# VH-VL binders against Carboxypeptidase Z (CPZ), part 10

Target 1, 134 residues: Carboxypeptidase Z (CPZ), of Homo sapiens (Human) (q66k79r27to160)
Amino acid sequence: NPAGECHRPPAADSATCVDLQLRTCSDAAYNHTTFPNLLQHRSWEVVEASSEYILLSVLHQLLEGQCNPDLRLLGCAVLAPRCEGGWVRRPCRHICEGLREVCQPAFDAIDMAWPYFLDCHRYFTREDEGCYDP
Short names: E, the ipSAE of ESMFold2; O, the ipSAE of OpenDDE; V2, 0.75 times the mean of E and O plus 0.25 times the DockQ between their complexes.

## First folded at step 8 (VH-VL; framework fv_sotevtamab)

Design H5 (from G6 with light chain N34K; at its last look DockQ between E and O 0.71; V2 from the best seeds 0.00; counts 0 for: pae E 3.0 > 2)
Fold by OpenDDE, look of step 8:
Structure H5 (fold): chain C 134 residues (1-134), chain A 122 residues (1-122), chain B 112 residues (1-112)
Amino acid sequence: as target 1 above (134 residues)
Amino acid sequence: QVQLVQSGAEVKKPGATVKISCKVSGGTFSSYAMHWVQQAPGKGLEWMGRIIPIFGTAKYDPKFQGRVTITADTSTDTAYMELSSLRSEDTAVYYCARGDYDFPYSYGMDVWGQGTLVTVSS
Amino acid sequence: DIVMTQSPDSLAVSLGERATINCKSSQSVLYSSKNKNYLAWYQQKPGQPPKLLIYWASTRESGVPDRFSGSGSGTDFTLTISSLQAEDVAVYYCQQYYSTWTFGQGTKLEQL
């Protein structure tokens, strides 16, 4: 690629990147996010007050530690999406599907539905669309 | 200076029910999970269960499942532990303890109540 | 459920000497991707509630003297008191908080 040219991945959206400032996602593999997030939240105050974020923060305990702890990172990819070079990056669908397969029994065990904001089909993209592993 | 203040000692007969309270002062109630721990005289610590107040979701150790009920009142920053069908073996000190519910950053139980003695005798 | 096993059950140590308590978990309590062990140590004196000493296997809680240290990873952990003081006489418990919460059976530390 020529120097100075930013290429937009097929599933990426133009955005202004800001510093990631979300406690439960502070250990994400990236340091910049953008608003609105994939759930159309437009500020940190809205994100932190959202039921999605609260659920994400308690998820490991709710599942009694019977799920991969990295499941949280899927939620982070949605609530605080990765932003690079003025573009929003989408997490990989196959990663979401893999974790769902592993963690579904834990959800079933407590009669809890798979969270809607972790819908692999809705918020995650295919590998050929330039997704990343959260 | 977060403190957990528990209700006073209880004396109960076998088959009765006891309810202990734990009030949080000097800190946030909804930002943490509340745990209950049993300690029989001269014995070790045994986790009974916990509640996440913001969800009202309680989890119990199987040993106490069916007899213990943990609740939380966010309006009063108070957690409760109710133990029914009391037995002599339930004679113990019961502690409430605060813990972070955000797993990646959790660091154990950092604040404890003073304990509540429950004596079960005929 | 993760079972915690301490050793020894009791220990007598002279003042100024090193005390070592071991704790073993039946399963790993290591979050590998973050390299954090979800293991805590507590001190309990007679008539008092437990006090948090160490968390994440090796991090001292605020106010805990430097003579207390925690080490280990995965399933094997150790609490060390480098130089026993009279006020250190107590029962010590390890606890995992990786999957639910379970305590070791406790180790009674006495002065020799």
Scores: ipSAE 0.565, ipTM 0.866, lowest interface PAE 0.9, mean pLDDT 93
Fold by ESMFold2, look of step 8:
Structure H5 (fold): chain C 134 residues (1-134), chain A 122 residues (1-122), chain B 112 residues (1-112)
Amino acid sequence: as target 1 above (134 residues)
Amino acid sequence: QVQLVQSGAEVKKPGATVKISCKVSGGTFSSYAMHWVQQAPGKGLEWMGRIIPIFGTAKYDPKFQGRVTITADTSTDTAYMELSSLRSEDTAVYYCARGDYDFPYSYGMDVWGQGTLVTVSS
Amino acid sequence: DIVMTQSPDSLAVSLGERATINCKSSQSVLYSSKNKNYLAWYQQKPGQPPKLLIYWASTRESGVPDRFSGSGSGTDFTLTISSLQAEDVAVYYCQQYYSTWTFGQGTKLEQL
């Protein structure tokens, strides 16, 4: 919710939607995103150089095809959040929570912690708040 | 226009180590995976491993169980494969090859080096 | 790990005739949401490195003649040469690149 809720980017709830231009996220179900993203990146140059994006770009190979495409697309929803008609939408929390549980064995196999930027409570919202399934 | 140029043929004794270089010219280096493939005389292609230079991680086939080390040097656009504890059955041509690791754009190994013959004999 | 099995191991075909090589993966290599199969075909002539022919199961690499085509989905794939030329005598490999990078054992194509 934009008015009075602290579960979205600060004061930029209404947004200018721009074309999604991330190579790793080119198979997302939506074509438009906004800046700043949920991690407060403000340009494609900053996103593409970020450790978060680099991780997503190699994720399929690191997990040997496990959790793909769902986990990569979940990360895309944080780095390139869906923007529709001037409004930002957040991905659903229950999707994040479900993937974390299902993907635990794949991360354990490579001794890798769950990515910090996929914090299910920080970046993901509930269904009654208008979330979507990435 | 992109080319992978490998170091020259080598003759080694059993138990020795070989290190083969693969230099990329005419294209980008750090944004691709670099693969190494073994082909014994008259035999098929066997994947040995790869490195993703931008992330800095390598993955190896279990067949080469700790005998292979794959590295990359982004300052020289060169990948390396080192094979230790050589045996006569390691006599083969070794290829480097480039592939896109980014899943939505992955299209196989599009550029190959010329191959490096390694002969292991007493 | 995904095992790739080709058949036959060797095939002899007359010039101008159709050649068919099969490849089976132990697990699906299909990315179903974009309908892409992460399957490639390579040609290798004596003394040369392999050459990429087909990727995404059916997309020809640039410069590959129209007589080469790939088909199939999921676990079963086919390389077809519609009219064999003398220069097509080679060993052909399938490869999955969905999970790691695994080659089939190869199929030697000869002129009958």
Scores: ipSAE 0.430, ipTM 0.798, lowest interface PAE 3.0, mean pLDDT 88
ESMFold2 (binder alone), look of step 8: mean pLDDT 91; pTM 0.940

## First folded at step 9 (VH-VL; framework fv_sotevtamab)

Design J1 (from H1 with heavy chain S106D; at its last look DockQ between E and O 0.30; V2 from the best seeds 0.00; counts 0 for: pae O 5.8 > 2)
Fold by OpenDDE, look of step 9:
Structure J1 (fold): chain C 134 residues (1-134), chain A 122 residues (1-122), chain B 112 residues (1-112)
Amino acid sequence: as target 1 above (134 residues)
Amino acid sequence: QVQLVQSGAEVKKPGATVKISCKVSGGTFSSYAMHWVQQAPGKGLEWMGRIIPIFGIAKYDPKFQGRVTITADTSTDTAYMELSSLRSEDTAVYYCARGDYDFPYDYGMDVWGQGTLVTVSS
Amino acid sequence: DIVMTQSPDSLAVSLGERATINCKSSQSVLYSSNNKNYLAWYQQKPGQPPKLLIYWASTRESGVPDRFSGSGSGTDFTLTISSLQAEDVAVYYCQQYYSTWTFGQGTKLEQL
């Protein structure tokens, strides 16, 4: 489902947790993630080869340090979602929306659209649904 | 092992356009930034712009903004720098240089092309 | 736009002696989030492209002799060659990559 809005996953999904082993997300506040991630990547090799991961790796350069590390960590919540007690925890939508508002000028300055994998409606959940602040 | 090979020297008239290529061999292309640097004869290095090939996102120095276009072809591992409305002051050696990085660290411009001399004369 | 200024413009040093090149940035290139200085040093010999020597102000690139060292933080940086060798004759550039990319004007190092 490319739209993602019609059948949005719940805030918490049953999953097998694995150790977080992603360089770009090494400073995340959690130590466990799961496969598939929110983008349906099913291995570290696939994640690390993805354009999404590469973008996160160069955000500091593209945005000249703006919105980091917050924006990067937001992406990490999607590429390597938090996993606790056999459940995937989803990041809060309002955090995503807030960062988008603050960081939009930085993206505009480089003629770049808000990343599709940071779609606040598609990959993020409301606070009352049990989301966390990445 | 990684090498950047640039196209040959160019001689142009004022007002003309030059397009220089930079081909990457022995390593990945799309995952790194590609920079272009100008060096006039006997002068220092001046950053012109860079592109992230995988995204096609280019950034330019304001000095060259509007005259320079940096592109990348990921299918051929080749970056291009096009400079239009050439002036005598554009006579220089132009370098491509890979912007290496490994999160959370950048490594600067670690691999450079051999340079391309562009001569602008009437 | 961060302006990089090197000093001196030229330097003549005897073989085996210490060479010191300074670089100042118009504003700090220290990033508080990772406590790294976005500062590099390059060596350029005649007819050759620049070669990366130092990045993050003090980390040597692979293959660079240990006689080369970088120091400094914030706005003031120094490249030191502890014992000048004949092959070290070149022009040296500092570069910030904190905000866009800008080079110093270069320092010509000659053998005395």
Scores: ipSAE 0.021, ipTM 0.648, lowest interface PAE 5.8, mean pLDDT 89
Fold by ESMFold2, look of step 9:
Structure J1 (fold): chain C 134 residues (1-134), chain A 122 residues (1-122), chain B 112 residues (1-112)
Amino acid sequence: as target 1 above (134 residues)
Amino acid sequence: QVQLVQSGAEVKKPGATVKISCKVSGGTFSSYAMHWVQQAPGKGLEWMGRIIPIFGIAKYDPKFQGRVTITADTSTDTAYMELSSLRSEDTAVYYCARGDYDFPYDYGMDVWGQGTLVTVSS
Amino acid sequence: DIVMTQSPDSLAVSLGERATINCKSSQSVLYSSNNKNYLAWYQQKPGQPPKLLIYWASTRESGVPDRFSGSGSGTDFTLTISSLQAEDVAVYYCQQYYSTWTFGQGTKLEQL
């Protein structure tokens, strides 16, 4: 248990933490991430060219400032997951679910589906499995 | 280096439609949002709407909703603004302007077209 | 919706003197996470398109003379021309781009 706490640690394999280099995520509360990310992107070039990152970069304008910064930072936690002490941290599912509830009307107003890379059950971890709030 | 070149002046009758083009040269088109701004004679600037060409999704100010259509053609690096059911108060200069859509880096509207005068008279 | 109000609507300033234009937003345009105010200033001369002078409230655009400065935060902003030149006669607009895009009504700056 490298975390030394009474909750589920991240995966047994260690991760190499690297500097976070995404301009859309420059206001994240952490400065280090790892590859591959939760979408299995393996480099900054792949992330920056991805449709997921491009959508994230425009999301504030598309939603007219609604859900900022929480929704954008939630997406940052998928594309650039927090890495600390040689371990990757996954974002909390209940934060994703809460934001979806609050933000769904904004997506409905522009006839846009909830982004597939923000699937709350696929990329977000339950509280008792060791997650963090982005 | 980047230039926004708009189509020429138009004279229209009430009830007609006008379509103004804005071509981007010397830079990327799809990496930015394209805005349209109205300025009536002797009046201030009024935002009409914008498009994000990557997604082809436009947003309009409620004042113009239902009469304005903003589109983009990424194959020609050209944005269009179409204003229908023209009224005399639509006599104005119409500008296109670009801006970044990435919120942490958004710096406002940094490049503007030369403007297109539309005159609506009977 | 964020309303932008400029004051005064017009002013006249002698060459070499300081000109001050105020802009007030109905809601904060400060993004606390990066400490940037999403507030821009534009200059427009007759028959010309607007020209971006200042963004993020206080950052001068490339090629803008250093006599132009922006200040303020949150809801209250100021454009200052430290020593008026003849070519500074124009209409000046503030604009918020925090949530949608709205312009102030403009301030006409004239030479006394």
Scores: ipSAE 0.223, ipTM 0.740, lowest interface PAE 4.4, mean pLDDT 87
ESMFold2 (binder alone), look of step 9: mean pLDDT 93; pTM 0.954

Design J2 (from H1 with light chain N34K; at its last look DockQ between E and O 0.58; V2 from the best seeds 0.00; counts 0 for: pae E 3.9 > 2)
Fold by ESMFold2, look of step 9:
Structure J2 (fold): chain C 134 residues (1-134), chain A 122 residues (1-122), chain B 112 residues (1-112)
Amino acid sequence: as target 1 above (134 residues)
Amino acid sequence: QVQLVQSGAEVKKPGATVKISCKVSGGTFSSYAMHWVQQAPGKGLEWMGRIIPIFGIAKYDPKFQGRVTITADTSTDTAYMELSSLRSEDTAVYYCARGDYDFPYSYGMDVWGQGTLVTVSS
Amino acid sequence: DIVMTQSPDSLAVSLGERATINCKSSQSVLYSSKNKNYLAWYQQKPGQPPKLLIYWASTRESGVPDRFSGSGSGTDFTLTISSLQAEDVAVYYCQQYYSTWTFGQGTKLEQL
């Protein structure tokens, strides 16, 4: 348990923010995330071996540059959600819904289903709940 | 030290099929896309297509669509390119090359095979 | 489909002189969020496979001499050899890897 907190009182449901270490997500607009992530992965080794992360790492080539970077960064916000000051922000549902509409044809062209971890109603939340727009 | 080792030169007649192998040694196979590039004598480099071995998904340039098939065998770390209905203008050196598919870190084709000469003559 | 056009098709340069090769893409290859251009340069000597020289428009690959430099952004790019050596006689190709993989037609560099 490393010392380094600013001696703020702990908030209910607070998280420990750690440095974002995922290569595929290195162009994200934030630098910190948390474990467990939204898929309940508990270490970088588990995330990096996951089928979800591997899909994000090939996505640009699979979709011929379509939906890059928006869809990849949306997936990054699920696997490595933004964490600031102990607060984890889920990605915005309306962004997920908009991207699915725009990007579905690219998935259809390669006969691939929309990824399950981008289910807009499971891992994404509303603006009035303080969501993150990746 | 990563090497891409291609199968040897081939002489074919028009209408035949050629299949060239590209084996990766001394490095990771599944972490890269495998590309195939044609170079006719005295001509430039032309991209034919690539495969992403971990997904088994290939993409081809339209000028080769319908005649080229690119496959990968992750158990032997080998990519293959098969070109059918050969014509005299298919006489060329064929290269395999690897490239990183992870967009934020992607760079050019950093390792190339030695090339395979295919000669198509009657 | 992104078309890559090089100029000139060939040039002859005296040893120790500067060589300049231009490459234009039909569409931008810039990833603006990180200000990176997905453009590479290759050198190919007779009987050899191409060799990567430059990626991200201006980053030299390991082992490439300092006399090679790349510049430009968006659609216009330049490869410069500041002081030509005899071993630099080769054909040079630019390539975009922003969307699929497309090579320029090549530029033959000869010693004058």
Scores: ipSAE 0.311, ipTM 0.769, lowest interface PAE 3.9, mean pLDDT 88
Fold by OpenDDE, look of step 9:
Structure J2 (fold): chain C 134 residues (1-134), chain A 122 residues (1-122), chain B 112 residues (1-112)
Amino acid sequence: as target 1 above (134 residues)
Amino acid sequence: QVQLVQSGAEVKKPGATVKISCKVSGGTFSSYAMHWVQQAPGKGLEWMGRIIPIFGIAKYDPKFQGRVTITADTSTDTAYMELSSLRSEDTAVYYCARGDYDFPYSYGMDVWGQGTLVTVSS
Amino acid sequence: DIVMTQSPDSLAVSLGERATINCKSSQSVLYSSKNKNYLAWYQQKPGQPPKLLIYWASTRESGVPDRFSGSGSGTDFTLTISSLQAEDVAVYYCQQYYSTWTFGQGTKLEQL
């Protein structure tokens, strides 16, 4: 089991919701997010400067259009998590796992590892825990 | 204004290797992909490959796969295209061109180098 | 790879007249999520590098005259010059950048 981390965050956390203002995630199905995000970034400036965000912004070119927008939106769910009613909503693990299975070959083809911030066990939750499909 | 400046014309023998440079000035290097395009005399444009400098990941057209190597030096804002095992058919003008990779705002190749003529002859 | 096919290969048009160039892709270059076509048009004059004219099928690049327009969606696209000017004599290329990058074979536009 590649998930070496024993502690899994809860599916929903209390949070102050803010307007989603992230260009690469502008087509997300939600309009509000929160800080810190699931990677503990605490401002838009930090998010936009992060290697994770940069990776999402180049995914279309890197993967030659494959796995988009699903994979990008998956990443958006981590970098700019959905926030509703003062709670952070976490994306579903099974969606992450499914996309990894389908998209892993595309990463392999360019000799790139699966992104760490898309670790399905670390940042994603089960459906019965109140996750959503990004 | 952003400008791409390529190295000068080259004359090579069949079987030789050529390496062309493309330096970016007046703008950011790592924020864009760099493409290379071949154009034989009197012929159309053919995409050869591209590199995303920030990741150092190159993609090639299968036609050139195995003979072309595209690299980037972020410290000098310079991209390179190396073409080996040169043939007479490789006689062409080679262009570097900048492309935006930032989704969802990716668009065409908006800035081009002046081109580099490579002549392959016995 | 997506194959791009232009028509016609060459076109002669009188000054002030409309020029129309077609481009067809072997598969759709429409990105459904954003409803944008990853299709560009370039102009190349002799001895010069190509110049971006249109991107996203219908958006003019900065500095491009209004007489240039792009239309189409999916697999069929058109570049139109509403009133040909002498400086418009060039070879025009369509390009898809949806999956990798491929150019049409080019259309030579001459003055009649």
Scores: ipSAE 0.297, ipTM 0.784, lowest interface PAE 1.7, mean pLDDT 92
ESMFold2 (binder alone), look of step 9: mean pLDDT 92; pTM 0.944

Design J3 (from H1 with heavy chain F55W; at its last look DockQ between E and O 0.60; V2 from the best seeds 0.00; counts 0 for: pae E 3.5 > 2)
Fold by OpenDDE, look of step 9:
Structure J3 (fold): chain C 134 residues (1-134), chain A 122 residues (1-122), chain B 112 residues (1-112)
Amino acid sequence: as target 1 above (134 residues)
Amino acid sequence: QVQLVQSGAEVKKPGATVKISCKVSGGTFSSYAMHWVQQAPGKGLEWMGRIIPIWGIAKYDPKFQGRVTITADTSTDTAYMELSSLRSEDTAVYYCARGDYDFPYSYGMDVWGQGTLVTVSS
Amino acid sequence: DIVMTQSPDSLAVSLGERATINCKSSQSVLYSSNNKNYLAWYQQKPGQPPKLLIYWASTRESGVPDRFSGSGSGTDFTLTISSLQAEDVAVYYCQQYYSTWTFGQGTKLEQL
């Protein structure tokens, strides 16, 4: 249960940066990511086959254009986290929380829960910890 | 080549229910959304709804909301459209159409069924 | 929902002449992230299902003749047939697929 976790991941982790090669996230504001991603996927093949990536790829269709591209980019920040200078950059929690508040009705309208991999507490960090706006 | 094959023409009484099938052959079923489009005789195209089979959830146009049910069977690569409480104005050709949902690279409805005529008459 | 309005409702054009059909959306169908317009054009001949001609406002579907072209951005779009052929007699529909899916009312193109 992610809600019951006592330890939050650090805002930045040492990492080897690689070129971002994810179609659904091709419009991200950064060009480098790393493995493992924030979901512990360790290759593009695993990412592309994941239910999380599939969901991101259908979000526009599911939500009828609502909350895009912001919500999709939020997911991209998790599936293909920003990597700079040998460090993983984590997206800002307040951005996640804001989008959840705004976009929750769209999910409710289709009887879908907020995606678990967009858990604002688990995968996102505070602004004072060096997060970025995806 | 990918082909959508729909079930045959239907004749129904007012108040009845009709269920039309759309089977995909020559391609993947779960990788696309399936749309249903109504076209009354001599009239334009009207989107009714769509389903994304991998999620099993459908979205409907408000005009048909409450009367239409779209389902998908991934084991048979078949989508269904059920329309209840049929009225004379429901007399139309109904099309299934495939749409790509690989956003942001999605595009229009590229493959269509041959259409199914539903006639509602007393 | 985004409302699509075509003009004209019907058009008669001589063989070899240019045919122009317009389509307006009540809201922009331009996606800011990729700068693409989620607008499609379809051709429907009598007794047949619609056929996709153009997507993303200006990209031709495979197998579509070069005489067909789409243009426009935001809320105003145009389908152009540079030189009308006999087989082009049909009803043409624009469609937005930015938010839900809505069709224009159709434009009947006839040979003059």
Scores: ipSAE 0.194, ipTM 0.757, lowest interface PAE 1.5, mean pLDDT 91
Fold by ESMFold2, look of step 9:
Structure J3 (fold): chain C 134 residues (1-134), chain A 122 residues (1-122), chain B 112 residues (1-112)
Amino acid sequence: as target 1 above (134 residues)
Amino acid sequence: QVQLVQSGAEVKKPGATVKISCKVSGGTFSSYAMHWVQQAPGKGLEWMGRIIPIWGIAKYDPKFQGRVTITADTSTDTAYMELSSLRSEDTAVYYCARGDYDFPYSYGMDVWGQGTLVTVSS
Amino acid sequence: DIVMTQSPDSLAVSLGERATINCKSSQSVLYSSNNKNYLAWYQQKPGQPPKLLIYWASTRESGVPDRFSGSGSGTDFTLTISSLQAEDVAVYYCQQYYSTWTFGQGTKLEQL
């Protein structure tokens, strides 16, 4: 999308971009992120010890291969948000909502709630706000 | 170097239960899934199940569902496999093995225990 | 569940000659995001546990001699031993680890 892909984030999202260092997120389409992340973690040590990151690292095995890579990369967009040219970009809400609908049966099969840190309204923005597809 | 050390051989009667331990030394325990594999005499490898110790929930092959329990104790870096209602066809060598559960960088089962022979006599 | 089928069930090869073992999965084991096949090969000698030889279909584990190589993609895979040595006499297993962990039935490699 030319309007969404070319949109520069507002100046309030100005940030120092650092190398993405999360092993679980190494296949993300971007190589740079920032701190604090969308959950307000302030270091790689904090992220790597978090229950959120641990869940992402085991998701493929828990869901028996369903929803890969999309669900894991969705979580990566929260824990290691894309940082480009000094600006933080937020992931698109409609991607989150679509993926929740598709993946809900896999979570139901293991009696597991949709993860709180993948709340589509808290951490994901609308397309007209300049989001990207994780 | 990492080692997986299993408990010793056992002889059991039909209907009994066996519990085999697998201790990890010289490496991290919680960074890996722990698998259990059955090999009957002269037969191939059969995956029984695995546990991800940091998550604590096990998954089993349907063939063993209801008879097998896989657990982990992160304070002692030890995984356990318990097989109940033993029958003669359960006579086998049982292996533990580790594999990285972080899927994009999983290398299969890179380290194996020495195996534990369980003999179920009539 | 993904079924793994090996061929042949047994194979006899002279020392110094090439050995080839095939493995087929019932579903693709290719992971789209990293373009890797989640297929491993193991060697098992009598009285010993299996030993990992190859992962991601073609990557040799550390310490594995370069005469061992893996190839293939998707559903069809091959383990090749370019020049058989006496210590290579063993049973070889392929295994998918894309979804659960399923082994092939094994291929017994003998010295002819």
Scores: ipSAE 0.357, ipTM 0.783, lowest interface PAE 3.5, mean pLDDT 88
ESMFold2 (binder alone), look of step 9: mean pLDDT 92; pTM 0.944

